# Designs tried in a protein design chat: VH-VL binders against p38371. Part 8

Target 1, 215 residues: p38371
Amino acid sequence: CNFEQPETNCFVQESPSWAVKYDVVDSPKDANGDECTTTAPLVELMGVYKYVNPETGAAQLALRPATLASRAIADTTTTSADQTSLGSLDTEPKDHGFCHANDFAPAFVNVAASDTAAANTIRYEFTNVRVYSAAVAPGTQFTGELKYTSNGCTSSYVMRAVWPPAPCDTASTEPAENCGVGSGLNPEFAVVCQPTSATGTTGYCVPAGDIPSFK

## First folded at step 22 (VH-VL)

Design ae3
Fold by OpenDDE, fold request of step 23:
Structure ae3 (fold): chain C 215 residues (1-215), chain A 123 residues (1-123), chain B 108 residues (1-108)
Amino acid sequence: as target 1 above (215 residues)
Amino acid sequence: QVQLVQSGSELKKPGASVKVSCKASGYTFSRYAMNWVRQAPGQGLEWMGWINTRKGNPKYAQGFTGRFVFSLDTSVSTASLQISSLKAEDTAVYYCARQRGYVGKNYYGMDVWGQGTTVTVSS
Amino acid sequence: SYVLTQPPSVSVAPGKTARITCGGNNIGGQDVHWYQQKPGQAPVLVIYDNSARPKGIPERFSGSNSGNTATLTISGVEAGDEADYYCQVWDTSSDQYVFGGGTKLTVL
């Protein structure tokens, strides 16, 4: 399917909740270079916001993973700014309907030490983020790369995101609960239910393929 | 807070031995390799190697084999550098530095440094 | 052995932009890290992975890497920026860290 590049501004659906899937590229390794087991979540929600400088017209994209947002409640050492990855965003789509976002600042939270564990930092580093902003589906899908680090264990991912966030259950036969009709998703989107755990059935609808993901 | 604290300055004679310690705190010691970096007076930074803090395996850079020994005391999150048969040329500041991370096939620098230990070898 | 080449010194007036280069064969394909070292102090990581800044490092510090040259750029240079700056890479071929020779930045 050919999707025409829009000649308009880079639209991004601003929302506290996008559904985001992470597919592993590099398996987790610690800073010794040894294998470790900590990975990014299978799926999570993410806050996505666009900021435009009224003086210069420059645009920025802000990404706030739910993992960081949830951990932030107990973290008094980092700020909201620290917990949000902010990057530069193109003003207009450049190729194939995509707006590119670059130069993201790392987002992170600190986890305080406990009786059983030393202090830890969870870090998200985003690169090569592309927001699909074509007229057929403006600003409701994006992709990019993630470097995830937790307790010195680092892994890399391809990130794929869709809006709106639609909860789903792989055990359900109801279309509305399995990324189908009534879910609130664009019927033209190719999506699949991704459980939040390896053994669970409940999760969120995520792109079934590369962005843009269409049927 | 993440920090590395090194032992104090050393004055030694040629032929003697010295042991520099580096105590880590504020993070999981066994997840981050510990690098050692030498800096001779008025010279640049020179990587000496590192020690795997989980397995205890050292990796020595070329030119730092034989007289240089990396070791660990994991019970107190401490890495140590021992230099034997000291020479005048060993006079330098020695730094321990935490490995920042690893992804794929790349290591990504040193994000936390000790304050350095001055070793002076003089007759 | 892989070699990183830095100019021995760079001078800049306050408020101006300093650029410190690090040359290496196909360095653009590698991740470059930069360290700042003030007299009598330990090195401090100021840029990692070509262009990323650690927390606490001012935005006026930036990094780029392409072709055979990595560059540390310091905009709005302040007197406090006077220091030695070192570039670094992990050389996968030799399995070792390589430092540049260092650049002394003088603020005039």
Scores: ipSAE 0.860, ipTM 0.940, lowest interface PAE 0.5, mean pLDDT 95
Fold by ESMFold2, last read:
Order: structure tokens, then sequence, then C-alpha cells
Structure ae3 (fold): chain C 215 residues (1-215), chain A 123 residues (1-123), chain B 108 residues (1-108)
């Protein structure tokens, strides 16, 4: 039997919204192995939560992409649990202040058929998730790998995330609107404005480099 | 919602042929290769190959490059396996299984399986 | 051709942990998938990409892969886990899937 108290050394800032940037590693291919065109968003908001079993000390990390939640409004076949990826979370930091999370179940949503489009499933599969939990910026940045699938078209990414989310505009000369002073971000963070579209200028401040991203 | 439904069991004589069908529903058929897997009585799983559901070209595993033919009817989202010149050793359960994906030069297994079709070859 | 080696059987008491191994040269550089097949039923994917769980697979199923051995671990084994378990990789050198020979899990 286990008489030891649970251990929760890996702090994670829980929030319905972190800003997450995806950088392509493998370009989109379908499940025949042929080229296709659908990709993950350039940036999105993500719910991030930590759960701890008080009897065993076992911890879990939950990741809930906002894109799945927004698509689920019309979906009657998936639940909020389906839209959330749960993985095991280490109880103690390693690798220079990182808490590792592994064994994620996929998160997904079924996009209902419309008059103009067939039914589709959007799926996120996270691996090698590492939350930076050192005292200088405890649990406010993380990195990992994403495999994104939509309509059988899969691509892979490095993901880099920061809390809090800060809206931004690459065309703005005001620092508060371009990830600078007044944006609400930790001033030590190295961040850059990532537009939500390839041709637009508005989006969210995301890590500028590898996690931990500091100036 | 994603389903693969196979045709019913077949009892055949040696030298005959058989066609096993696999009807897909709940997803875009042309985006996922269809695998075929054989399981002889009391034995393990054996990959027979797949068919590219967009281009229609098959890939056969070593040992399955002769009497076994994969085909498609994309109008009804159906993949088929035809076995000609049946032999007693072709007695097995045959499964269709959907390819999960392809990333980084690697194919990522089979996430949805048909219920299996038993083919019995008996004189 | 690439060969995956599994023990033919593993026995474990209820509530204990079962470990089913899949051996192969440099299998740790590959993505291993695991299937459960109960008698008279189609295989079901229980672990993919070494350690990921599909929807509906209990958290007590886990996978690891390093060196020359991939392992499927089932903690808190239940009678309903009695099945044959197969590992699988895609072998890029021969351009084919390879299944292990299967392991029969018995819950005693």
Amino acid sequence: as target 1 above (215 residues)
Amino acid sequence: QVQLVQSGSELKKPGASVKVSCKASGYTFSRYAMNWVRQAPGQGLEWMGWINTRKGNPKYAQGFTGRFVFSLDTSVSTASLQISSLKAEDTAVYYCARQRGYVGKNYYGMDVWGQGTTVTVSS
Amino acid sequence: SYVLTQPPSVSVAPGKTARITCGGNNIGGQDVHWYQQKPGQAPVLVIYDNSARPKGIPERFSGSNSGNTATLTISGVEAGDEADYYCQVWDTSSDQYVFGGGTKLTVL
C-alpha cells in the first residue's frame, strides 16, 4: 500500500487560454502517403490544466485546442472530454527545469457534414510535451510535438506555447500591440507576434525561439 | 461512425475464386489506404498489402504477389480482395483495415478494422 | 526481412502488471503499434506510435520503446484483458508492415 502523500512539484499555470504556435516539420500527407493541403492553425489558443490524484500523487496534463472547441459547437457526436488530450505528467522537474508529459490520448472533433462538405474529423496528437517549470517562469511556457490530422491529411509540427495570451498586430507601431511593453507579457519573455492567417497582421504573441524563450 | 463492413463468410472448393468486399463509411474513403490482413486458423496476423484509395495502385506484401488482387469501387467506397485458384491453405479470416496515416516517411498502423470474412476452402 | 519477436505467452495474476515485449534490431528507432485481439473478434488498436492511446483505451494500457525492445504494459490486469497481443512496425527498408508473432495473455 502507498502511505506517502501525493507529490506535486511541477507547477503549471492553469488557464483556458495559452497562445500556441506551430512550426511545420513534416508537410501534409494523406493516409495513402500522397500530398494534401490542410494544416494546423499558425497560432491558436489552448486550454491547459493539471490534475493530481491526491492518493497516489500521479499527475496529468490536459491540453484542449480552441480550434476543436469552436468546431464542436455544431457537433453532437463528441464531448468536451474528446476535445481534450490527457497525458501523464512527471511529478518532478528534470532536464534543466522541464516537467515532461507523455502518453497523450488524441483530442478530436467530428465536423458534421454540411450541404457543401462531407463529414470530417479533426485530430490532434501530442507527444514529447515539456512544461518549463523553473522558478524564473514557473509553468508559463511549454513545448512539444503535434501531429495534426484533418480529413485524413496529416502534418507534424513543433509547438511552442506561452501564458498569458496577448493579442497583437504586426502592423502596429505601438509596443503594447506588438508584444512589447504594455502587452501584459512577462518582459523577460522573448516573443513575437504570430498572425492567425498567412496574409493578415493580427494574432497572438508566441515564443520567439526554443522553450524557455527569454530575451 | 467510422466503419468497415465486410461481406459474409464464403465456402469454396479448391481451384475456385472468391471476392471479399469491404465497404467503408463515415469518412473520406479516398484519403486512407486500405490494408488487407490474413489470419489462418490458430495463427497470427499477416499483412497482405494495401491499395491506394485515391490512385488505385496496389502494394502487395512479399508472398502475395500472385493469386491475390486488390481493387476498388470508389463510387460505393468499397475495397475488394480477390483470391484466385483457391487452395486449402487459403482457409483463413481476411480483414480489411484502414491506414491511420503517413508522417515523416513512416506509415502509422491501422486504426479501424472490418469484422473479418472467413473463407473456407474444402474439397 | 525484418523480424519482430514476441514471447508466445505471458501469464499474470489479476490486479498485477503484464509486460509484453516485442524485440527487433533497432526497434527503438521505429514507431511501434500494438493490437489486442480477443477470441473470435477483429484486432483493436490499443497503442500507436509507441505510447499513444486511441479513444476508449483505458489509461492502464501504456507503451514504451527503446533500444531493441518495445513493451506493452497493462497495469491492474483484468480478466477482460485476456487476448492475443500483436506488435507491428512499418519496415522502410522492405516497404512493408511487419507483425510480431503474437503473445497470448492469460489472467490466472
Scores: ipSAE 0.460, ipTM 0.806, lowest interface PAE 2.4, mean pLDDT 89
Fold by OpenDDE, last read:
Structure ae3 (fold): chain C 215 residues (1-215), chain A 123 residues (1-123), chain B 108 residues (1-108)
Amino acid sequence: as target 1 above (215 residues)
Amino acid sequence: QVQLVQSGSELKKPGASVKVSCKASGYTFSRYAMNWVRQAPGQGLEWMGWINTRKGNPKYAQGFTGRFVFSLDTSVSTASLQISSLKAEDTAVYYCARQRGYVGKNYYGMDVWGQGTTVTVSS
Amino acid sequence: SYVLTQPPSVSVAPGKTARITCGGNNIGGQDVHWYQQKPGQAPVLVIYDNSARPKGIPERFSGSNSGNTATLTISGVEAGDEADYYCQVWDTSSDQYVFGGGTKLTVL
């Protein structure tokens, strides 16, 4: 199917919860260049917000990973702003319905030292974020690149996100629980159920292919 | 907080040796390579090399082999630079700096610096 | 050997925009990092990976990199921005870090 549509404004579905998948590009390495094992989540929810300067018309995109938000509860050293990655956003789509977002500040939380572990910082660094804002599906899919670091262990990913977030279970036979009819997702979206763990069956529906992901 | 604290200023005679220490705190020492950077008076920054804080393997930049030795004391999260057979031209501020990260084929600069150690070599 | 070239000095009036260049052969294909060094102090990372800002660095600091030139841009320059600025890359061919010669930014 051809989903090419005229360009519109850079609409972004603002929501505290997008479903985001991370596909590994570079395996984790520490800052010595040695192998390490810490990776980003398979899937997580993410807060996505758009800010527009009423005086200049300049737009910004804010990304807040749920992993950081959850750990922030125990972190008194970082602020909400620290836990959110803010970047510039195009005012209008530039190519193939995509609005580009760039120059993201890192988002991070600090994990206090314990008897068994030194202090740690978890950091998200986003680059080349592109929000699909074509008329056929305005602001409900985006992609980009993530550099994830935890305790000096860094890995890189292709990020793919879809809204709304739809819970799913690969063990279920019900279409609504397998990213199908009744899930709340656009029926034209190509999505698959991504469990939150390698051994689990429950997770969220995520794009099945490159963004935009359509059937 | 993450920080690097270096040893104090040194005044040495030509031919002597000096050892500059860099103590790390606030992070997992063995996950980040430690760089050494030299800055002669009124000059720019010069990369000397680094030491792998996990394996202990040093990498020396061209021009910094022989008299320059990187070492570790992991028990106290400390990296050290030793310069032997000191010369007048070794007079400089020496910095330790934490490697920011590594992914793929790229090293991503230095995000934490020591305060620097002034080494003066004079007759 | 890979060489990074910076102008020795740049002067700018308060409130104006300063641009510090870093030239290198096909530097646009590299990740450039920038350090600020004030007199008597250690360098501070102000831009990494061409255009990314560490937390705590003001938004008026920005970076770009294309072709043979990387640029550090400081908008709304303040007196406190007076410092030496160094660009840096990891040269995969020689397997070493390379610093530029540094640029002294003077706020008039």
Scores: ipSAE 0.854, ipTM 0.943, lowest interface PAE 0.5, mean pLDDT 95
Fold by OpenDDE, last read:
Parts: sequence; structure tokens; C-alpha cells
Structure ae3 (fold): chain C 215 residues (1-215), chain A 123 residues (1-123), chain B 108 residues (1-108)
Amino acid sequence: as target 1 above (215 residues)
Amino acid sequence: QVQLVQSGSELKKPGASVKVSCKASGYTFSRYAMNWVRQAPGQGLEWMGWINTRKGNPKYAQGFTGRFVFSLDTSVSTASLQISSLKAEDTAVYYCARQRGYVGKNYYGMDVWGQGTTVTVSS
Amino acid sequence: SYVLTQPPSVSVAPGKTARITCGGNNIGGQDVHWYQQKPGQAPVLVIYDNSARPKGIPERFSGSNSGNTATLTISGVEAGDEADYYCQVWDTSSDQYVFGGGTKLTVL
């Protein structure tokens, strides 16, 4: 049941791992406006955390994509703060059970130059993030928009995320391994297995439709 | 790390030509268009156009066609602005500036600037 | 042609808040970028896409854009903030970048 719940708190499931899907809106282009090939991952894990200022009550949402987290190990030029996108978060749902998060700082890592490649920056810019916080599924789905840039190649996406992260294999006939019973996901969630690569079968369960994604 | 370094100041006579260079470093040169911006003494910023650093195609702003030529030397990650038939009115500081990005037919400004090159045209 | 209108000058006392406006028809539908230029120096991007800050730009700098006016806000103004500030948009109609006339911010 999807309904607006005013005067409720904007609950967000804090976790180092959400399953996030990116659906292409604008194909990748470089800063010349020419086509390029670099895209965001098909699916990745994302750290999601909520911070509340105890003095003011103001809330913030932090997003840390696994792509940035993993590359951060080799990057000595950026901090954890640089690698995490922090935005404002509503204190209570405003419409249709959603809490809005805005004004996200860009998150990025630098990739050092190599013998074959110039230095690179990977950047995530999030906008219009909405966390579904209705009582039926509080803080376990969110959506938003992503502008992804890697080495000057920028593309845009609709982002859809679900918690918990459930690994899956499209080649498996076992429900627990294919986003079904036993996967750990809410049985009411409409989810589908998204492989991590175009040729692979293993990945994570992601929302099958718009957020909130229910059967 | 990412920077644009421009050539030095120029003093020219009317009718002469000048070529200002802009050397890029610290990033993939061919992924970012290079803008040129003019600033006359005591005046504001004026966009002259840009050059596609991958294909070499220039785009000139209105008023900057004819005497103004954008070019590339990709082997050394350098963009150049040539002004021919110089006039006193061409006296200005010229900046190269990296295009920040492009998505959905939107251009996102200029995030890296050269230090500027002063061109003085005087008889 | 699309025109961006800025006040020629704005004066503020140290520690106060400076607001520099950039007027344009339906500018609220555009992405506005702001540049700071100190005397004898190249411009520096301080705000992009209306409200985003590049790395290294202090939080004192903020941007907003609505209706026919974009605004660069500098809170807790410091002497070092004295500079010229330019707004910029990409005008899709003329297919070119357009700069405002610039605003000289004086810190009293």
C-alpha cells in the first residue's frame, strides 16, 4: 500500500550496501559533445547513511558508491569526504511517502596517470533523490538522478535502489538465488536480477519498476 | 595537476598577426573542448568560441569569425588562437578555458582556466 | 541576443553577506555558472549548475536560481572576496555562452 504518511520520520536504512541500478537517460558524451563509451556500472553497491544534527534536527543523506569506495584505496589525493556525496534530507515525508534529499555535493575519486592513460577523475553527481519512507517499507527503496562522469565522459541516469542487497544469478533456478523467496528481500518488492556485466549472469536484485517498486 | 599554461604577452602592430598557445596537462586533452575568452581592458568577459579537441572543429561566437582561428596540436596537447589583421580593438587579455562537461545538449561552463595572455596592439 | 544583467557594483562590510544578482529572461530554467576574478588574475569557477561548488570553494559561497534572477551569495564576506564576479549561461537559442557584465564586489 502506497500512501502518504505525514508527520512520520524519514527513516533510512543505514547500510554500507544497497543495491543500485542505473538506467540510462542521456548516453555518454565527452565535453566536446562527442560520443564516448564510458558509463556508470549496470549495478553496484552503495553505502547509505543518515546524519542528524542533534542541535538543529536537520538531516543529511550520505551516498558512497562502491565504484568510488573501491578506487579510493589507490587514491591519495581525495578524502573520504570527497568520495561521499552528502545532501540535505527532509525530516518527514512530504509526498506519497517520499523524503526528498537535495543539494548533494559531488563525490569523486582521482585515478593516477599511467603509462598508457592520462590522469582521470570519476565523479558522481546526484540530484532529486527521494527515499521511500512509508510505513509499509520504510527507508528500503530510493530513487534519484545521477550524472556520471569518467575521464570527461558524462552520462545521466535514473537511479533506483533497494535494500537489502541480494546477490543473484540469472542462470540459477533457485528462487533464493534469483530474487525470490529466500533472497532476504521483502516479498512484496518487485525486483529483478541485474547482472554486473552485459555478458555475465551474476549480479544483484534491483527494483523492477519505478520506486516504490511493489508486486 | 590539471592546468592550462598560455604563451607570454604579445606586443604587435596593427595589421600584424599573433598566435596565442594554450598547453594542457593533467587530463585527457581530447575529451574537453577548449574555450577562448577575451577581456578588453577594464571590460567584462567575452566568449569567443571553442574548438573540439577531438575532431578539431571550431565554433566561433558571433563577432569572432574571419580574423580569429582556433587550432590544435594534439601531439603536445596544445590549443592555439590566431588573430590576423590585428586592430587596436584587439588589445585584450585572452584566456583559454576548459569546457567542464556536456550532457543532454547542456554545456556546463569552464572549470579550468589558463593564466591569460595579454595582447597589445599599438602603432 | 540573450542578455544577463548584473549590478555594476556591490559593497559590503566584512562579515556581512553579499548578494550578487544576475537577471535574465526565464533564467530559472537555465544552468547558471559563476566566476570570480581578482585583479590581474584569471577567472575562477566558484559556482556551477546554479548551486554546486567546485572543490576548494568555501561553503560561504552559494548559488540559487529562480524565475528571472540568479543569485550568488557570499556569507561572512572577507577582504579576499573582493573581486569581479560574472554569471554565465549557455544560451540554446543563440548557441553560445553568455556572460553577465560583471559585478565588482567591494569589501568596505
Scores: ipSAE 0.862, ipTM 0.941, lowest interface PAE 0.5, mean pLDDT 95

Design ae3
Fold by ESMFold2, fold request of step 23:
Structure ae3 (fold): chain C 215 residues (1-215), chain A 123 residues (1-123), chain B 108 residues (1-108)
Amino acid sequence: as target 1 above (215 residues)
Amino acid sequence: QVQLVQSGSELKKPGASVKVSCKASGYTFSRYAMNWVRQAPGQGLEWMGWINTRKGNPKYAQGFTGRFVFSLDTSVSTASLQISSLKAEDTAVYYCARQRGYVGKNYYGMDVWGQGTTVTVSS
Amino acid sequence: SYVLTQPPSVSVAPGKTARITCGGNNIGGQDVHWYQQKPGQAPVLVIYDNSARPKGIPERFSGSNSGNTATLTISGVEAGDEADYYCQVWDTSSDQYVFGGGTKLTVL
């Protein structure tokens, strides 16, 4: 009789940094309905935390995009709470080891106007977040949906995330620098190096396929 | 701070005209369509249409073509609603409201509202 | 054109759960938005995209949408929740926004 059943608990590896990849679903449009060009990052680091309300026992998942947090450093009009998206988190795994998180509030930051640009709000809206918590790799991969808005330009994505973040270089022949042996990642994970720019070679290791992403 | 600030209330006679202004601040004006919504006394919300703030072309809901004109002054981030040949039935609160976004072939409602401008048409 | 039907009023005791419905043909295939309007105030977006909650809206507000009915649910109703509530969709076939007729929530 097995007294430990990790699938029945929603473990989440808490960390200031997960590596998150975004893949476009709806191309950018402004709030007039016209084509625009601003997009979410190809990959970014994300803070991921689990909280339990001491009065109610309810669990929450907190997502804090690093790109959003970096813009907030000089911003006095938004708080740390505004930069963090909180959603409800189920306490038990379902659907082959997934813990669902829903009802996320938006995360945002206000960018002040300058001589050359109007004020802007950068907003992340997460939905349908699912953390893989099965015993083989508990709480180290998740997937979900993102609506990203910057300067009134909105696009939507599937997000896929892995812990730990591992820096990488697509041009490197060293396995440790290209998401292989020595990278620090679980060797059973199917991952690929995602550069931070469309033309660059350096970035972070991200899931190669749908979550759970295994070889 | 994202804000929409509307002009003050108006008391008008039938046959006059009125212009309700809506000044936006805290965001890039040309990226968000501006909606106009009417609420007659004791009644629900009625969408009047919007104006595309980048291209300046208006879209009017059925029944609002003619005496109702949407316009922009982009130099001061202002949308305006002009109502000509005022009738008693035009007595209402008029709201401007910023369009939230467009994704997946759907417009996602109105996330920021002006405080409303009461237009009263009476003798 | 597309019609959204709401009950004209709903009464709920303090601390109980209010359910406000918005009926429409195949509304479950639409993205429904909900607005709260307190007396003498402008409307405020409280639920968007069927179930998403804007920052600053209490967790006791939730939304669902399936079949021919979208529902705004307010648990633990407080006197401060007394307001008119409107549902809204964008109707792509007629190329316009449509509001429901509104529901007055009374907390007794």
Scores: ipSAE 0.380, ipTM 0.779, lowest interface PAE 2.8, mean pLDDT 88
Fold by OpenDDE, last read:
Structure ae3 (fold): chain C 215 residues (1-215), chain A 123 residues (1-123), chain B 108 residues (1-108)
Amino acid sequence: as target 1 above (215 residues)
Amino acid sequence: QVQLVQSGSELKKPGASVKVSCKASGYTFSRYAMNWVRQAPGQGLEWMGWINTRKGNPKYAQGFTGRFVFSLDTSVSTASLQISSLKAEDTAVYYCARQRGYVGKNYYGMDVWGQGTTVTVSS
Amino acid sequence: SYVLTQPPSVSVAPGKTARITCGGNNIGGQDVHWYQQKPGQAPVLVIYDNSARPKGIPERFSGSNSGNTATLTISGVEAGDEADYYCQVWDTSSDQYVFGGGTKLTVL
């Protein structure tokens, strides 16, 4: 649950579902350096968890994209740990209320070969993750960079995330379905509805601007 | 699952030619450039260049032009290195290594390596 | 041409921390990769993009890069860590990969 935390701690809302938006920075290229077409999702849910070592006090941040989680069902070659990116996390907020998370291990799943397709690996590599943990909105927004690779096709993104995940529909006039009152989101958050597909209208509310995204 | 398997050791006379093969498996061959790295006995790693596995265009490092030729047989996901007019100084272990990735005009190292092929040039 | 400089050897006692440096002009602005090579074996990528670990690489391995020096750190060194370690960068100026000279890590 979202509640006020001491200012000296890096609070992160733990949840199986954050709404995450990926804005493209570098277009996809294969490892030859040639153009390819595979990209990360426009928006997806993400599991976010914080672990603290009780002996050392060291903190870690775990990120598990829904894309990996969903494909994991058919993947018998990777474990939950493989499908989760684990990185170090600051214990106290630093610059402008941000807690920094670094040194993430890559998360990935394998897609088995079929008669019509070669074996594939989908990989998430996160860097420079920053969780906004200021008192005004503790641990309910974060940003970072993503390198997304699918079958050797790699692209890079700015990642922006918000909690809670609020479903939305750009075709709806109802505030609760358009990231407004009743959506469950902090009313001070600047958010927009991001459809899950280029042609669809349904998706999730995501930050409208840079993190922290406020009106 | 993902692996590179190289051809066996070679013993050649000076002036002869040798062809080292590198067979890839477990991934889409044409999506990853194949690097070649040389290591002389007791020496460090030396990048020789790479070949674009989609287009077949080779890039040779300084010092590895002329006698060194990269080639592909895409039908069997195999990259090859041919060295002609062999010299004693060509005695080394040769590795093929998969290019890890490319983003934003940056190349990101080599994540899968063959087991290496020893080429010995001796009279 | 761009040059990466490594110490030829580093010695460390078991359980202690080994630090292997890789020097290069403004290397902090580049992505450094590290390879481990045990005797008679092919190199293995142990750190990429300065500090990232491939799956299967122990957390004991870490990397940093700033200024003119990149560093591979191996904490809690084990006998099995004895190997040669090479740093690598892609030099955009010369458009080629550059390896360091390698560092032999000896576990005492």
Scores: ipSAE 0.852, ipTM 0.938, lowest interface PAE 0.5, mean pLDDT 95
Fold by OpenDDE, fold request of step 23:
Structure ae3 (fold): chain C 215 residues (1-215), chain A 123 residues (1-123), chain B 108 residues (1-108)
Amino acid sequence: as target 1 above (215 residues)
Amino acid sequence: QVQLVQSGSELKKPGASVKVSCKASGYTFSRYAMNWVRQAPGQGLEWMGWINTRKGNPKYAQGFTGRFVFSLDTSVSTASLQISSLKAEDTAVYYCARQRGYVGKNYYGMDVWGQGTTVTVSS
Amino acid sequence: SYVLTQPPSVSVAPGKTARITCGGNNIGGQDVHWYQQKPGQAPVLVIYDNSARPKGIPERFSGSNSGNTATLTISGVEAGDEADYYCQVWDTSSDQYVFGGGTKLTVL
């Protein structure tokens, strides 16, 4: 928690669960350069944590996608550190209220072979992460770029995230269940319900536009 | 564990042929192109080309056409380099290296390397 | 052909910072990768896409790329860092990988 660390102007809401949306930039290709079909999730939860070195004052941002966390249960070959992407974080906002995070280490898990699937490695590589830390909405939105690889199939995305995570259902008429009043989200945030699957109606509220996403 | 294991050192006479093998394990072989890199004694790294591990089509760098042949045995996840009509100048360590990835019309280097195979051509 | 130029050698005292440069025409617009090769061993990827570190590579390894020069920086150099270092790019014009000539890093 931030109260246990030296105070900085780059506030980040620490939480095991942010709602994260991935918008495709480059379609998936394998390392031969051939077409493949594996993509990142439409939406997922993500653990987000900030660390500050008490001696140097240097800050770091840790990102832990739920995909990796869930797979970690069956993976005895990787550690929690392997499943978390750690990068440097600015101590103060640089431009337009954004704190920049860079030089992220890859996060990954190994998936053992099964009767129906070969052994797999899932890897997240984050770049150009920017946390919106302006006074109007400190540390509750961030954006960045993701290079997602699963079993050698790589694709790239724009990442957009919001806190808190709010479950939603596009089939519901209740505002609290459709990213409206009662959802727990900042009323000033522009958000939409993103289902977890292409055919489903349930998912999480995600930013409706570029970060920062406001009405 | 992802790894590439190459065949042992070779001593050949000029005019002979040699075949270096590279066995892959710990990942889906057909998803990653296999690069070949040459390093002459006391010299730097030189890219020889790669082979598409799904389609089997090779790409040779300039200067490595004709006597150099890339091949696959997908049943055992093995890539091979064959050099024919060996010359003294072919004396070098040869590495296989896994292509890291491809996105947006860009190739992203080599993330896993074999231990290398020394080929010595001497009369 | 596209050429990457590295200094043949760099010397540094333990605990100090080593900087290895890789020169190329408009290299700042390319993705540069760096490999470490210790004597008698295979190369190891230490930096990719200019500044990204593979898992297991210490944070004291960093990369930058701008203009006509890419740089591998090793802070707090240790004896174990003594090795040859190679930069690499994919040259779209010739459709091939290009390696630098390599730099021998000596830890004094």
Scores: ipSAE 0.850, ipTM 0.937, lowest interface PAE 0.5, mean pLDDT 95
Fold by ESMFold2, last read:
Structure ae3 (fold): chain C 215 residues (1-215), chain A 123 residues (1-123), chain B 108 residues (1-108)
Amino acid sequence: as target 1 above (215 residues)
Amino acid sequence: QVQLVQSGSELKKPGASVKVSCKASGYTFSRYAMNWVRQAPGQGLEWMGWINTRKGNPKYAQGFTGRFVFSLDTSVSTASLQISSLKAEDTAVYYCARQRGYVGKNYYGMDVWGQGTTVTVSS
Amino acid sequence: SYVLTQPPSVSVAPGKTARITCGGNNIGGQDVHWYQQKPGQAPVLVIYDNSARPKGIPERFSGSNSGNTATLTISGVEAGDEADYYCQVWDTSSDQYVFGGGTKLTVL
């Protein structure tokens, strides 16, 4: 075959907003090894971007948690680059249609002291990120591992992400508002509504299981 | 800004005692264990142990369970190393270093170091 | 007790790649941290969790870890990279941190 093949096949749907769910693996411990209570959000929006060096063809994946951006309102010491985690991305799919991303720099924000809290650093550390790039749903789901640290309290998670973000309400009987027909999601995706708080009903549709999450 | 500032260098005679202090700033002191690391002249780094900054219980490496005592003054975010019955072999630079974290039964190194305190033990 | 073995010295020409090894039985199953110590100064963490870089560490510093060898790689070596480099793990079997013996990097 004389057909010119693309220099990279690892398509990623670039967007300021993906919906990302975190499922705990290691419960929160401080840097003494003692139990603490601060955890990652149940779900959040995340900016996801791909950059390619035109000279070398080398690709990078950028992950920007929306929670860091919202906390940056109280922070004058970190930049947008600090709030974004940048890692190497494979140039072609492996492992049954996955594109791997590794070597992420941490994403973080410095939260200024308030009336009731000392200054603090919030840090996201991503590892083993895998973007599902098979033709049926190219670059619209990914999984990986997160270490989340706030004020020395660290916990670890499996993260599972889907594009597009679809707002939802677990209390709604309308399918379009509860991750069903009319929600804007690929109808083959298996998703569930994850509220943003433990006591609320509103949140985002997230993968229901391991990536790739299909019905 | 996260910092560890250690007390000044000390010249001591054998049999004396010394106390090296390490004052922390810029973070919540009680969330991060404080490590102590020794470096004898011309030698590598040697982990002495740590102190849990919330509970105050120390952990000593093998070889450091006798004359070496870790302590805290949490009211001023300070960890201290006391060495009693000093020997010439205790001549070294002593560093305090903040524990980076703990996840899944693994401790993840030391991300912030004090400038070091030289203790010289000579007659 | 768990032992980490490093070569005592490595020499590399400016602009070339330095590779500093840290040997240990099944070290590939461990999280390896690397420290740079310049003369008269405290150590600085340059790689953690095998391959991650703290803020302020140039991208030319990288790490890998598999089998019985972890490696710190410094590409485009500069004179300012001359230092002692230490690897470190937490050894769960002995419940303590272990440092390698250190490697002196010379740029010539």
Scores: ipSAE 0.532, ipTM 0.827, lowest interface PAE 2.1, mean pLDDT 89

